# Designs tried in a protein design chat: VHH binders against Protein DOG1-like 4 (DOGL4). Part 26

Target 1, 232 residues: Protein DOG1-like 4 (DOGL4), of Arabidopsis thaliana (Mouse-ear cress) (q84jc2)
Amino acid sequence: MSKMRNLVEEKFLEFYESWVIQLELYLHQLLIAHNNNTMSETELRHLISKLTTHHKAYYTAKWAAIREDVLAFFGSVWLNPLENACSWLTGWKPSMVFRMVDRLRKSRVVLVEAQVKKLEELRVKTKFDEQKIEREMERYQVAMADRKMVELARLGCHVGGESVMVVEAAVRGLSMGLEKMVKAADCVRLKTLKGILDILTPPQCVEFLAAAATFQVQLRRWGNRRHYVTHS
Short names: E, the ipSAE of ESMFold2; O, the ipSAE of OpenDDE; V2, 0.75 times the mean of E and O plus 0.25 times the DockQ between their complexes.

## First folded at step 6 (VHH)

Design t11 (from t3 with G106K; framework vhh_6qgx_2)
Fold by ESMFold2-Fast, scan of step 6:
Structure t11 (fold): chain B 232 residues (1-232), chain A 123 residues (1-123)
Amino acid sequence: as target 1 above (232 residues)
Amino acid sequence: QVQLVESGGGLVQAGGSLRLSCAASGFTFSDYAMAWFRRAPGKEREFVAAIDWSGDSTFYTDSVKGRFTISRDHAKNTVSLQMNSLRPEDTAVYYCAASFPFYLEKSHEYDYWGQGTRVTVSA
């Protein structure tokens, strides 16, 4: 059981390190594209497609891993403490990306009225979906305190064949509940990302993706290189 | 590698019922949203129904709500569409489609497609 958990963590750590390295390479390409006003719309769409495929690959790998051990994603060993502190249900809070869109709006990039309206509608929908998941999470936590679960926990203190099997079944049930919530949250993340990219023009998509990737990469680097004087 | 195989189509009288099935192989079925689309002669492909990866959420186009029921069987890697109270306007080729990780109404964004099964509803 512990060996299987270690293999899942080991495999995903290896995957994640490679995935981040590729994200940094894509960020470099996005920054070059942003500074090159001669790139065609089709060239920009191809670059945007590479980024969306890269993000979908992350969730494909994540879902395979959480199927085996969802708890590995709560306090992940492949994330530094700062990245873990910023997590909402094992990843980025979907509505947070609208802060990045707002920062782009305050730059020299002009959004037309129709885009502003669609982005606001998407923001409201995203927030609604987040709140629905947060209510499910609250219900899950309340269910953990249910009398039946407390009784099963007490049985686990008395190792005796049948009691061990009942406790193991309960733990598997709890993990399945968490897996469903994580998958629901990941769906909101991908829907929000797709929604924003569908609303923005290709040059605006490049700016948005560059801003998002920059933030993710810098958060990781800052957390990994936390300055000693801030700790003493 | 990846296959979606539809079955259950045929000829039925108005008011009758048909059950369509789609057998999936070559991908992690439980991670994908599954959908049914249809194409009537001379028309574009349109969304009919979808079911999420968990089987808990279902989505229908207004014209089939209350008449059609989508379901999935994770053990058999199948998605089914139970069609009741069929109408002549339901006549079309029905296609099974898979999307990771959520359903979409726009057909060109789906990852995998079946070849389709014909449904004819006579008046």
Scores: ipSAE 0.617, ipTM 0.811, lowest interface PAE 1.6, mean pLDDT 86

Design t12 (from t2 with F59T; framework vhh_6qgx_2; at its last look DockQ between E and O 0.15; V2 from the best seeds 0.00; counts 0 for: pae E 2.3 > 2, placed apart)
Fold by ESMFold2, look of step 7:
Order: structure tokens, then sequence, then C-alpha cells
Structure t12 (fold): chain B 232 residues (1-232), chain A 123 residues (1-123)
């Protein structure tokens, strides 16, 4: 399955490059807030709102793009190979974010017992929802393999108009199913993120968001050092 | 304190039109997908239409496609349902619902519900 740039891919590549640059700027602000013991709760909440709004902008653009071409998000041209290898259903794996919370507890963040209990409940629910999605995705993995085999068969022989129509219908069915699965995965991601931010205090939210943004920026930087990156 | 308040229900002749509104308060409206459900006499609540948080994506149950239009107004924190070419089968109590972050057709996926507004379509 070749990765071909089309209008959707080019548009989202431009969006994503700008989005990551802005994320790096917000990361700088998060790190200043992390070290600044004079920021008010209102200022912290404003910064947190900027970050959540920035992530909302990502999903707004993504959901518009997957309506046009969901397959572009499996092996995305705007991600380097390391970023793509770390993707779970076109994004970060919801349950892995709790590793960040655990690491913060070990080095920086003091959580009270009520917060710990709520975070564990959220972790269990997140993992449960992930498992449900993974089971359903197995159906679409089979359908995707069938599509690849049909494409190979077409390359090996000339197919008639009826055969092309059957393939086109199968591709439409696969795309609709994949859109559903990607949106379901994104819902788990966003519910998990919101759940964590609702449990944490504003200073703790800044710490968490800084860790998450740092990981995303580091993953991009590390992957780019291993490969040439062509930008438009 | 979350509130969803429906309005615009009433009695209308078959073939007519009606516009429902739902005013939202007590939550960040722009973060939620919004939906309309309905319950006909003696039946279970069923999905009618939904709109995502940006307003860019909508979906409708098959029986209302082409006749109903869902829309939202961020400035007024309202979601609306324009109902055209109404049929007696559309008679129901219509409920506004909100879900973070995206819509699904199952009623259990929704976080907040209104009290409903009655729509009666006479033959």
Amino acid sequence: as target 1 above (232 residues)
Amino acid sequence: QVQLVESGGGLVQAGGSLRLSCAASGFTFSDYAMAWFRRAPGKEREFVAAIDWSGDSTTYTDSVKGRFTISRDHAKNTVSLQMNSLRPEDTAVYYCAASFPYYLEGSHEYDYWGQGTRVTVSA
C-alpha cells in the first residue's frame, strides 16, 4: 500500500507542522509556569485552557480530514517513522499516558489519596475501553488485508468493470469502519485526557501537560535525527 | 449546574415545519457534541440527529434524513433542529443531549439530558 500525497495529505501536513511549532511554544510557557511559583491559579487555568484548546484544534482538523481520507492517517506522511511506529489507531495509546502520571508521582507531584483512587479508576476504565476497541479493530485488520490482496490481484491481471465495482464498494465499507474506529479511539483519548485534568490541581495539570508535550516533541526530534524530513 | 432546556415544540399539520431549540448552560458548550433524541408514546427513546463540537459533522437517523437539519450557535450556546415535511410518525417528546467529546447513537453515551419538548404532528 503506497503512501501517496494528495490534497488531504498535503493540507494536513501543513496543518500539523504549524500545530507542532505552536505546541513547542506552549511547552516553553508550561516550563516557565512549572518553575514560576508566583503564577496565580487564574493564570495557570488560562495556560491549561490554551493547551486543551490546542489539542481540540488538532482533533477538529483530524476529524475533518478523516472524513475525506481516513487511510491517510495509517502511516501518515506528516509523521516520521518513529512517530508512526508509536501510533495506536492513528494516535497515542490512552493507557500509556498513565506512565507519565506514575513518573511524575515518583519525582515531582504529590497526590492525595482521593486523587490516587480516582486516577486508578480512570486507568481501569481506559484500559477496558482500549481492549474493546482492539477486539473490534481485528475485524478491520482482516478487511484491510483483503483490500491489499485485491489490489495485488488487480496488478497481476486486467479486471472488468464489475470487479472494480466490488473493490470500490469494499474500500468504501472499510473506510467507513475505520472512521468509526478512529473516532472511537479519539473519544477514549480525549476522555482520558479530560479525566486526568479534572482530577489534578492546576499546578499538577501544568506538570502533566509539560510532560506530555515534552514527550511528543522529543519523539519528533528523535525520529527526525534518524531520517531526512522533506517539508513543503 | 448543567441545564439543557428545550423549546419550540407544539402542534403542527402533516407536511408542516417546526424548529426546536435547546439552550445549554453550566458546561463548556463548545467542547460537547449535541444530539436530539425522541420518544414516541409507548416506545423507547431513539436517536434522531447529532452534531459534533465544531458543527462540521452531522448525522441523522434514516427516517429523518433530508427532512431534519441540526445546527448549533456558539454565541448563544444553543443547538437547533429544523424539522420539515413532518409526518404523524414524528410525533414524540424530543430531548436535547450533550456528550463529550463526540457523538454516538446510543443514549448511554450522553452525559447531559434535557426534560424534553412535545411535538405533535396531526394528519
Scores: ipSAE 0.457, ipTM 0.755, lowest interface PAE 2.3, mean pLDDT 84
Fold by OpenDDE, look of step 7:
Structure t12 (fold): chain B 232 residues (1-232), chain A 123 residues (1-123)
Amino acid sequence: as target 1 above (232 residues)
Amino acid sequence: QVQLVESGGGLVQAGGSLRLSCAASGFTFSDYAMAWFRRAPGKEREFVAAIDWSGDSTTYTDSVKGRFTISRDHAKNTVSLQMNSLRPEDTAVYYCAASFPYYLEGSHEYDYWGQGTRVTVSA
């Protein structure tokens, strides 16, 4: 029962596969940098910049794709079920990165008081922004249930050419709201990431980015293994 | 080719008004936050105002709050800065900038910059 993929899904799937491969390469570099401690600050900053650029490229592609079909990103076919289950509005939840930072602090990352304070401020801000988006989502869901979904249901009872057009128009209207929310979420993600990287030293950034990339890659690997085992 | 072209600068008396405009081309305008910066003589470039990709959110430096208004027109790919109650200290070259996908009040890396338009406020 493979889900029929539309053109947007196919294109983004191809992009994402390539993007993940590149991420793995960067992860390797991050790990080397982290373990050897031989790289200069300039070199570390360059590596960090490569990663940030890589992430920016992802969202550039994403926003191009969601303009065409935002619904493709709700139930992303390029992600396994585990990845999808961990998704918040088509991506990682911004507040999760602070948990990663906390884990690093418990290991070998030593933050000065000023950094800790800034991180806490950022955490509060991020949480506020997340909540704001969630409230908007709730509002949107209520609105959909009251009007658009009823219209869709009504139209579904009358199968005809004109009905199809009306349904498509209704779906487009719904999609616009979703797109706005997704973009808002993405902005919070990237602002949070940038905020963290601005607070951390270059070596700390490398460690953080390595941890984040590792988590992403491992989540994909674990999810894939589970999926294949259960459906083989 | 990416281009940001500012216009609307000029000489104005204190208390007067100007409207700056920035025309964007060569990139997906609707995906970018837009901002205005300014550089006064002998000073560093400073943040003035920004507007997010949707136009729903704006931010201003404290010195211009209540006097300046940033807006954008997606149909025309333009961002504008309405400047009212101008003061001599507002004299500067004003720059339009674009950032994907968000803006910050602090310094961050903007993707694209205009050439600037000069605003002179006389006493």
Scores: ipSAE 0.830, ipTM 0.917, lowest interface PAE 0.6, mean pLDDT 91
Fold by ESMFold2-Fast, scan of step 6:
Structure t12 (fold): chain B 232 residues (1-232), chain A 123 residues (1-123)
Amino acid sequence: as target 1 above (232 residues)
Amino acid sequence: QVQLVESGGGLVQAGGSLRLSCAASGFTFSDYAMAWFRRAPGKEREFVAAIDWSGDSTTYTDSVKGRFTISRDHAKNTVSLQMNSLRPEDTAVYYCAASFPYYLEGSHEYDYWGQGTRVTVSA
C-alpha cells in the first residue's frame, strides 16, 4: 500500500531532520571539548556517551522503519543525491572510518603502540565482516537473475489474479533478504564504532567523534548546494 | 515498562536437564540480541550463551558447548536456554539480558537485565 510506504518515509524524514540537528549540536560540544583542555575525564566520558546513545537512537528508529519498508532506505528521500551516492548498504562503509582514525596519528594526543596494534586488528576484522556481507549481497543479486525470478518477471507481464499473488510473495521474500543484510551491515557499523571507542582514550574519542560528525555534516551541506563551483 | 522475567530454575540431579525461559516486554524484542549469564556462589557473573536478533547466530562459553542450546521465539517474545547433561559446577543464578542491536561477546555491557532464576545441581 502506497499510503503505508509514504507514511514510513514521512516519519523517518521528520526523525532524520531532528536527529541531524541534534548531531550538529553535539558536534559543537565535541569541538569545544577538543579545542579546550577544561573538561575532566568524567565530563568527556559523559559527552562520548551522549554521542553513542544518539547513534544507537538512529539505528533503533532505522530498524523500526526497515521492518515496515526496507526499500525506503535504498535511494532515501531524506538524503540528498551526494549522501545517497556515498552509501554502502544504506549507510557508511565500516572500513572507511579507519581513515579518520589514521588522522589521530598526526594529532597532539598521539596513539601508543598498543593502541595502533589493536586498531589494526579491528580494521582487519571489520574488513573481513564487510567482505562477508558483500558476498551475501552478490549472492542475493545472482539469485535475482535465477530461473525462478526470470519466470516470475515474465509472469508479472501477464495480468492475472494468481500471478499477482505469486509476484507479491516473491517481493516480500526479496524485502526480507534486504532487511537481513541491512541489519547485518548496521551491526558491523556499531561494532566498529564501539571497538574504536573502547581502544581510544576519552580525548582521542572526542577527536575521532568530532572528525566523523564533521564529515557527515559537511557531506550533507556539500550535497545540498544547488551549484558547485570548483576551485579557480 | 521494560521487563525481562526468567522462569524454569530449580533443583536437579547431575546428568539431568532444565529449560530456562525469559519473557520480554516493554521493548521491541525482535530487534535485540539476547543472552544468558550466570553467577555461582562466591564468583563473579559470567557469560553463558547468546543469540542474535535473527536467531541465526549463537555463541556459547566453552564449558557449556554441546550441552546447552539457546533459542528464541519472536511470536511469544521469549528466549530459552535448554540445559542438558547438567554438572554441579553449573549451579548458579541465571540471568537473562538484552542488547541492541548485537550481543556483546565476553562483555557485561547489556541494556536490560532480568532478576535471575536459581539453578542448583546436586552431585
Scores: ipSAE 0.654, ipTM 0.848, lowest interface PAE 1.5, mean pLDDT 86
ESMFold2 (binder alone), look of step 7: mean pLDDT 88; pTM 0.895

Design t13 (from p64 with T52D; framework vhh_6qgx_2)
Fold by ESMFold2-Fast, scan of step 6:
Structure t13 (fold): chain B 232 residues (1-232), chain A 123 residues (1-123)
Amino acid sequence: as target 1 above (232 residues)
Amino acid sequence: QVQLVESGGGLVQAGGSLRLSCAASGFTFSDYAMAWFRRAPGKEREFVAAIDWSGDSTFYTDSVKGRFTISRDHAKNTVSLQMNSLRPEDTAVYYCAAKFPEYTYDSSEYDYWGQGTRVTVSA
């Protein structure tokens, strides 16, 4: 709580708090729509569009922020510790969303065979893309422990003009690498979300989005009210 | 189905201007990053400019910065490239490309392509 926040962190914290409040309002609308079988397809598509636009606004703001300070997204100050613990490369793990899709099989609007096939194809593609990013992250972490990085870290302990510039260039390169990986992960998230919404009917989209938003909102609430665990 | 149709190419004298347009149909235009690539005779496709889905962020190759301006119109489903202070080296076929959800310099990663419009800049 006493740690100083930089300008990027303060700006995104303000954005994110407002974004979550609006998400909760949309969740309320999704739950009403899900329980009300009288809404037209046009009304449902309008609501789905509002959620899609809302998520696009999040990624627009995030990508602007990571261009300034990608490290702010690793251990984000606008997320509680539980939310941070559940993060995969600064956000939700794309393949996990299919667990929410599986709940739709028990819904009033049952998935047809063609949808099940397309969702399975999307799941396989998503896991493949996810694994590629995990390999890149592993290479990044290994590079951090490489001899060159260790040598640059030692040079950083000495105040000499040339060594300072070389260290600063290396750190900038590392930040650019992280920005690239975070954007790649966000692209997999957005392609997965779009793919699911393209496969599902409007009532199924509403149910899926309601489940996703409910989980996000509840995870935040649980983390804010976490229990102290004592060993007896 | 999905189509990207370029227009506005032609012959122009060095120092002149041209405005290229790309009309998109068959996909959710507002969700895609849009880019312009070009290919000069005997060369590979080169990145020229890109604009993000919001229209707020634009990206240019160094050789066109300050001379070219990319913009988009969500109401018309169009992306445009305003080319000023044209040079003979800008002579190429210009291609419109779309990628969900963000741009890249790697032409092989794009989802949709137009057929191209020819720009010839005479000395």
Scores: ipSAE 0.422, ipTM 0.743, lowest interface PAE 2.5, mean pLDDT 86

Design t14 (from t13 with K99S; framework vhh_6qgx_2)
Fold by ESMFold2-Fast, scan of step 6:
Structure t14 (fold): chain B 232 residues (1-232), chain A 123 residues (1-123)
Amino acid sequence: as target 1 above (232 residues)
Amino acid sequence: QVQLVESGGGLVQAGGSLRLSCAASGFTFSDYAMAWFRRAPGKEREFVAAIDWSGDSTFYTDSVKGRFTISRDHAKNTVSLQMNSLRPEDTAVYYCAASFPEYTYDSSEYDYWGQGTRVTVSA
């Protein structure tokens, strides 16, 4: 790990820890709103806006960090191994979010037929966008094993200023390609999140956001417990 | 400080052309979708055109498709709107706007706005 990579990782680790603490605070507010059902529509819209802004802040910070070191997001030091194992192109898999929508309680958040139709249309489009990115990643991985890359790998086994510079240029090119794909994946994530929130009513948005945040927080807690093994 | 500065507006005869430019500063231009909105006298602000952060995808309202072309220059931090075959109905104040990371038709969701540039198309 280079010193520059370490600095990017340290900076984002500090950001992410603070971001997660704020997410847990928002989750507490979402659960109160959901369980009590006493807040006005204006108050619910304000809370939803706070969560949307919070997620946009994450991607703003992420894009600044990946511009410096995209590889820090493949096997992130600020995520535990379980969180890393569950990632798809450095984040949550967009289509998986619809599983959270499917779990909404009908007694509290009755989805009308028009909403069900729009959610299904969004699910299909999200899956299509997701598969398009997967095809790009497959092409990228195949290209890494082509004749030119094999030749550069051979060159990299020999000491010399020219060979070092050529290999470094190739690695930089690979990183730029990954950066573009990660940004494309993040756009699908934000578009999917916005699409769901645009279809749902404010009480339904609160329940959905609470479910999503609960899963994110619990996944982190489950992974952190891997180090506390017991035989009882 | 974040700034979006529009230029290129003016008076033009029907059938004429104008090129609007928007110079962006104070934010990472390459991370933002850029859009043009307009407000005609006595009407609300409406979407005209947008270009995504990569420059690969462009979007237009139906009334300007085939007549207007949006483009961006990452080296100059500029977004442009080439307006051809102008009609009196295109008379409006044109606004440049930035949204992270995707464009939207809803003007309320844009992060940054310019002050606008006036376009007048005479019959």
Scores: ipSAE 0.464, ipTM 0.746, lowest interface PAE 2.4, mean pLDDT 86

Design t16 (from p64 with E102F; framework vhh_6qgx_2)
Fold by ESMFold2-Fast, scan of step 6:
Structure t16 (fold): chain B 232 residues (1-232), chain A 123 residues (1-123)
Amino acid sequence: as target 1 above (232 residues)
Amino acid sequence: QVQLVESGGGLVQAGGSLRLSCAASGFTFSDYAMAWFRRAPGKEREFVAAITWSGDSTFYTDSVKGRFTISRDHAKNTVSLQMNSLRPEDTAVYYCAAKFPFYTYDSSEYDYWGQGTRVTVSA
C-alpha cells in the first residue's frame, strides 16, 4: 500500500502544480475582464465556463485519487502547512465563500433584492449541509476511539504477519468511511459554487471568481514564504 | 426555463435500430452529466446509460452494454442514444435526465428530466 500511496501522491502533486499554474492564468484573465468592462455577455459566460470546467477537473482528479488513497488528502504533500491548516475535510469550507460574496455587496457590483434573498437562502442551506457533515465526522472520530479500534492499535505494536494484516484491515475500514465523507463535502462545495454562479450576473460571477482565485493563490504564496516556522 | 426534449422514439422490429435524441435548453449543458433512463409497463424507472459532462466517459447497464451507445454534442446541446440489436425487453418509455456534476444510477438524484419518448420493439 506504501508504494501505491507514494504513486498517488506523486501523480496528484504533478496534477495540482499544473492546475494552480492554470488557475493563476485564469485569474489574470478574470482581472482583465473585471477592470476593462468591455467584454460581451457571451465572452464573460465563456470565461466563467473555463473556470467552472477547471474546478470540475480538480474534483474529477481528486475523486479518482481518493478512490485509491483517501488518506493522502489529509495533510496533503502538495499543500503547504498554511493551506493544510485552513482545510476543512480536505478542501475549502463551503460557507467561507459567502465572505467573498459579501465583498461584492459593498463594491462596484450592485446586487438586486431577489439576488440577496437567494444568496441568503443558499448560505443557510450550505451551513446546514456543513453541520450535517461535521456531525458525521464527529461520529466517525468517536468510532475510531471505540474499544475494538483501540485494541487493534495495541496489537499493531507487535512485529509479525498478523500485526501487518490487522493494521491493513483497519486502514481499509477507515478509507471507506472517509471517502464517503470527503465526497459529501466536495458535493456541498460544488453545489455552493454552482448556486452562487446561477444567482449572479456574468460581471458579478467574474468578480466573485476573481476574489476566490485571488484568495487561493495568495494563501499558497503566504504559506510558501513561511515554510520554515520557528517555535519556542 | 429549463427544458429537455426527447425525440426519435417509435415502433421497430426485434434486431432493428433506433436513435434517440435529447435537446437541452435553459441551463449550462456542458456542466451536466447526461443520462438515459427507461420505464417499462408495470415496472420502475431503471438506468440505461450515462455520459460525463466532458464526454470522456460512458456508462451502461449490463443488459444494453455493446448494443447501445450514448454520445453528446456540446455545439448542439444534445445527447443521443444509438440503440442497436433491439429486443422486445427494450420496450419502454425512455427519459433524458441531467445531473450536476456527475452521473448516478439513482434516478431520484437527477436535477432535470424530459417528458419521455416511447420505444416499442415487436417480436
Scores: ipSAE 0.000, ipTM 0.155, lowest interface PAE 14.0, mean pLDDT 82

Design t19 (from p9 with G102D; framework vhh_6qgx_2)
Fold by ESMFold2-Fast, scan of step 6:
Structure t19 (fold): chain B 232 residues (1-232), chain A 123 residues (1-123)
Amino acid sequence: as target 1 above (232 residues)
Amino acid sequence: QVQLVESGGGLVQAGGSLRLSCAASGFTFSDYAMAWFRRAPGKEREFVAAIDWSGDSTFYTDSVKGRFTISRDHAKNTVSLQMNSLRPEDTAVYYCAASFPDYTLHSYEYDYWGQGTRVTVSA
């Protein structure tokens, strides 16, 4: 039982592997577009739309999965240990993408003043939303250490019909709280991504998405190369 | 198949009230933010009110704030707009819309749309 994946984990592992393969294909298209200045604005917008649809599909699948088992996303089996170590509330930390945006400012194509102002406004809003979620997670962790929860956990170790039912109800309540926080964090992620893409020109969007996808793909490759099984 | 079906529109005198309802089917209602947009004769479609997937966050355009109330019922897969103190300027076709995962003020960002229900407010 302890070494078996549940059905939610198996389904999402299969989904995620296919999703990453498609991300790598999109990254290839983004790099071609970035290096080849012959693509029209309409063609670039279409490519950007494919990436935004791809990310949106990830969160649609994720929300279906967390409705069944949110805990599967804490220490995910479809992520290697390095990817898991870099996670903030089951995914990327929204404010960190502004570091990638800051590098765009020093690239060959400079951001105009109006874009810089809008990006700073978005950065402030993103950090504010992020901190609200962090405070809620802190309250959740404090509530988990609550005297009543500790007693319920102890009762679960001394199996009896009534104590088992009370523990099961408490675990369901905790899972619902985590689901709500994960959904809130995912909303901030998608709003941040969309906000950046709305501010940037199509060529700048391509450069940004290529940088983000490159980081995600390379982080996975680095972690997988260090993810070895050894004889116990 | 995805459907958003509006009801509750009609003719009402200034100062009156109407309750619009939108019944959703064919998608996971509880994962979507819901919004109401309106289009007045000769004008562009404008945002009116929104409610997020949880029901905890609502947003209203300034012209309806304090007069309109948006709510949702997850058990019935419905979103409602209670419109009080109606003004002739509120005359429009009202549209129900769904967006994953959160609401926006921009109509082109919504995933699903109803066909609309007409509201006429006489002076």
Scores: ipSAE 0.583, ipTM 0.821, lowest interface PAE 1.9, mean pLDDT 87

